# Ledger of designs, part 1: VH-VL binders against p51373

Scores and structures below are computed, not measured.

Target 1, 265 residues: p51373
Amino acid sequence: MTISSKISSDFDKQSALKVITGLNNFNIPQIKQMALASEIAKVTYLDIVADTDIIKEVESVSKIPICVSAVKSKELLKCQKTGVNILEIGNYDCFYEQGRLFHSEEIKLISKETRNLLPHATLCVTLPHILKIEEQVKLASDLQRIGIDMIQTEGKSTSISKTDHLSGMIQKSASTFSSTYTVSSKIRLPIISASGISSLTSPIAFLYGASGIGIGSNIRRLQDIGSMVIYIYEVQAAISSNHNIQQNINHSIQSSKISHQLIPY
Positions, changes and structure headers below are counted from each chain's first letter, unless a header gives other numbers; antibody chains are not in Kabat numbers.
F, E and O stand for the ipSAE by ESMFold2-Fast, ESMFold2 and OpenDDE, each averaged over both directions (binder to target, target to binder). V2 = 0.75 x the mean of E and O + 0.25 x the DockQ between their complexes.
[cut] stands for letters that were removed.

## First folded at step 1 (VH-VL; framework fv_necitumumab)

Design n1
Fold by ESMFold2-Fast, scan of step 1:
Structure n1 (fold): chain C 265 residues (1-265), chain A 122 residues (1-122), chain B 107 residues (1-107)
Amino acid sequence: as target 1 above (265 residues)
Amino acid sequence: QVQLQESGPGLVKPSQTLSLTCTVSGGSISSGDYYWSWIRQPPGKGLEWIGYIYYSGSTDYNPSLKSRVTMSVDTSKNQFSLKVNSVTAADTAVYYCARVDYFESSGAFDIWGQGTLVTVSS
Amino acid sequence: EIVMTQSPATLSLSPGERATLSCRASQSVSSYLAWYQQKPGQAPRLLIYDASNRATGIPARFSGSGSGTDFTLTISSLEPEDFAVYYCQQRSNWPLTFGGGTKAEIK
């Protein structure tokens, strides 16, 4: 149950940020652009398809930690043997688009197999947004017993909505935030919130109990490294601003408690 | 060495319920490592997946058959069963039970029963 | 549903020849593809899982390749016992679907 030392500091600070290239994305030029933008912005880690050649391409342009995502234990094992020790079972969005659903029993079997094959790797498992909240809590509890190190919550994919406005962006994130809050209240594993995450919505994820956030479709739709970097900076600024606000609130609350303790009347 | 064996009536009348049982030997059905499945093959045709069951009772069915299919598991007898309601001549097939192994075969059907022919005829 | 198309429907070859069997998916199945062998009167037998991994006990002459939508099963040198029907199967999407089969028959 321990997160890799390469990324644990940002999780402890509730400021972890990963860029998701997609578990079905094999476009090397695009992946390298996203990796380079992530390197420039100094994100916590990059989440890519479980492919050993793509790992090498990413390593050629970036020094940030690499996580690989798959829904198959053998592909994760192959990548782990090249030195990657942050692994994820999940990022189901591409499969939902194809009509493929993942249910709790299948996810538990894959997770158990992966943990048995890789006793010491950092493992993240995504909770499907299609499960009722009670089922997501039960699955997260089962995953904790299996020895999974962190949970990713998801919501409706941004690619499903063709037109965004403020209320639409909030609605897309609603299931992710609801799951994050509920799971966080019942489970002690670190949570990363993904799907529908932007500079506008990222602070809400941390307020609802996340230790990190994942951004994918909002970066993948951008055409150049510069625009990707600017977008990441906006997300990081929103996180930093809210972290400072939260620290000030916590300080004020603690100061008030001490003051009340010292005032005898 | 795990083996699967189908059993049940080989002749069913139209509009009645087809009922089959698969007995698992050499291993436990109460393992979280496996799903258990039914697959059918009409004479001279290809294979059609019917559904899965997990030892907890959780099921997934082929949508083309979902309204007519029920699977159940009996862990005390190390068996799982298939019922197909309202059968027609189109349901005449060899019915196979099979295991899905996530450890060794990445979700493929690694062990199959011998198959049992069910004929739907008046 | 994902439609799996196998070609050719029938492959007529002599023992010792190389057999190449094709399987195409109507949309990407990544590497979630298995191959099965079925002899007359018998249950199917798993040959290949995850597109290219040989199942336990399967001879080295059987190999699988491909990803996405195009897959191939190769038998490097046909033995008499290899004349059978071969099915591909995807597990990427619900429902699980099988190809129509390729019958390998002796010339």
Scores: ipSAE 0.006, ipTM 0.445, lowest interface PAE 10.3, mean pLDDT 84

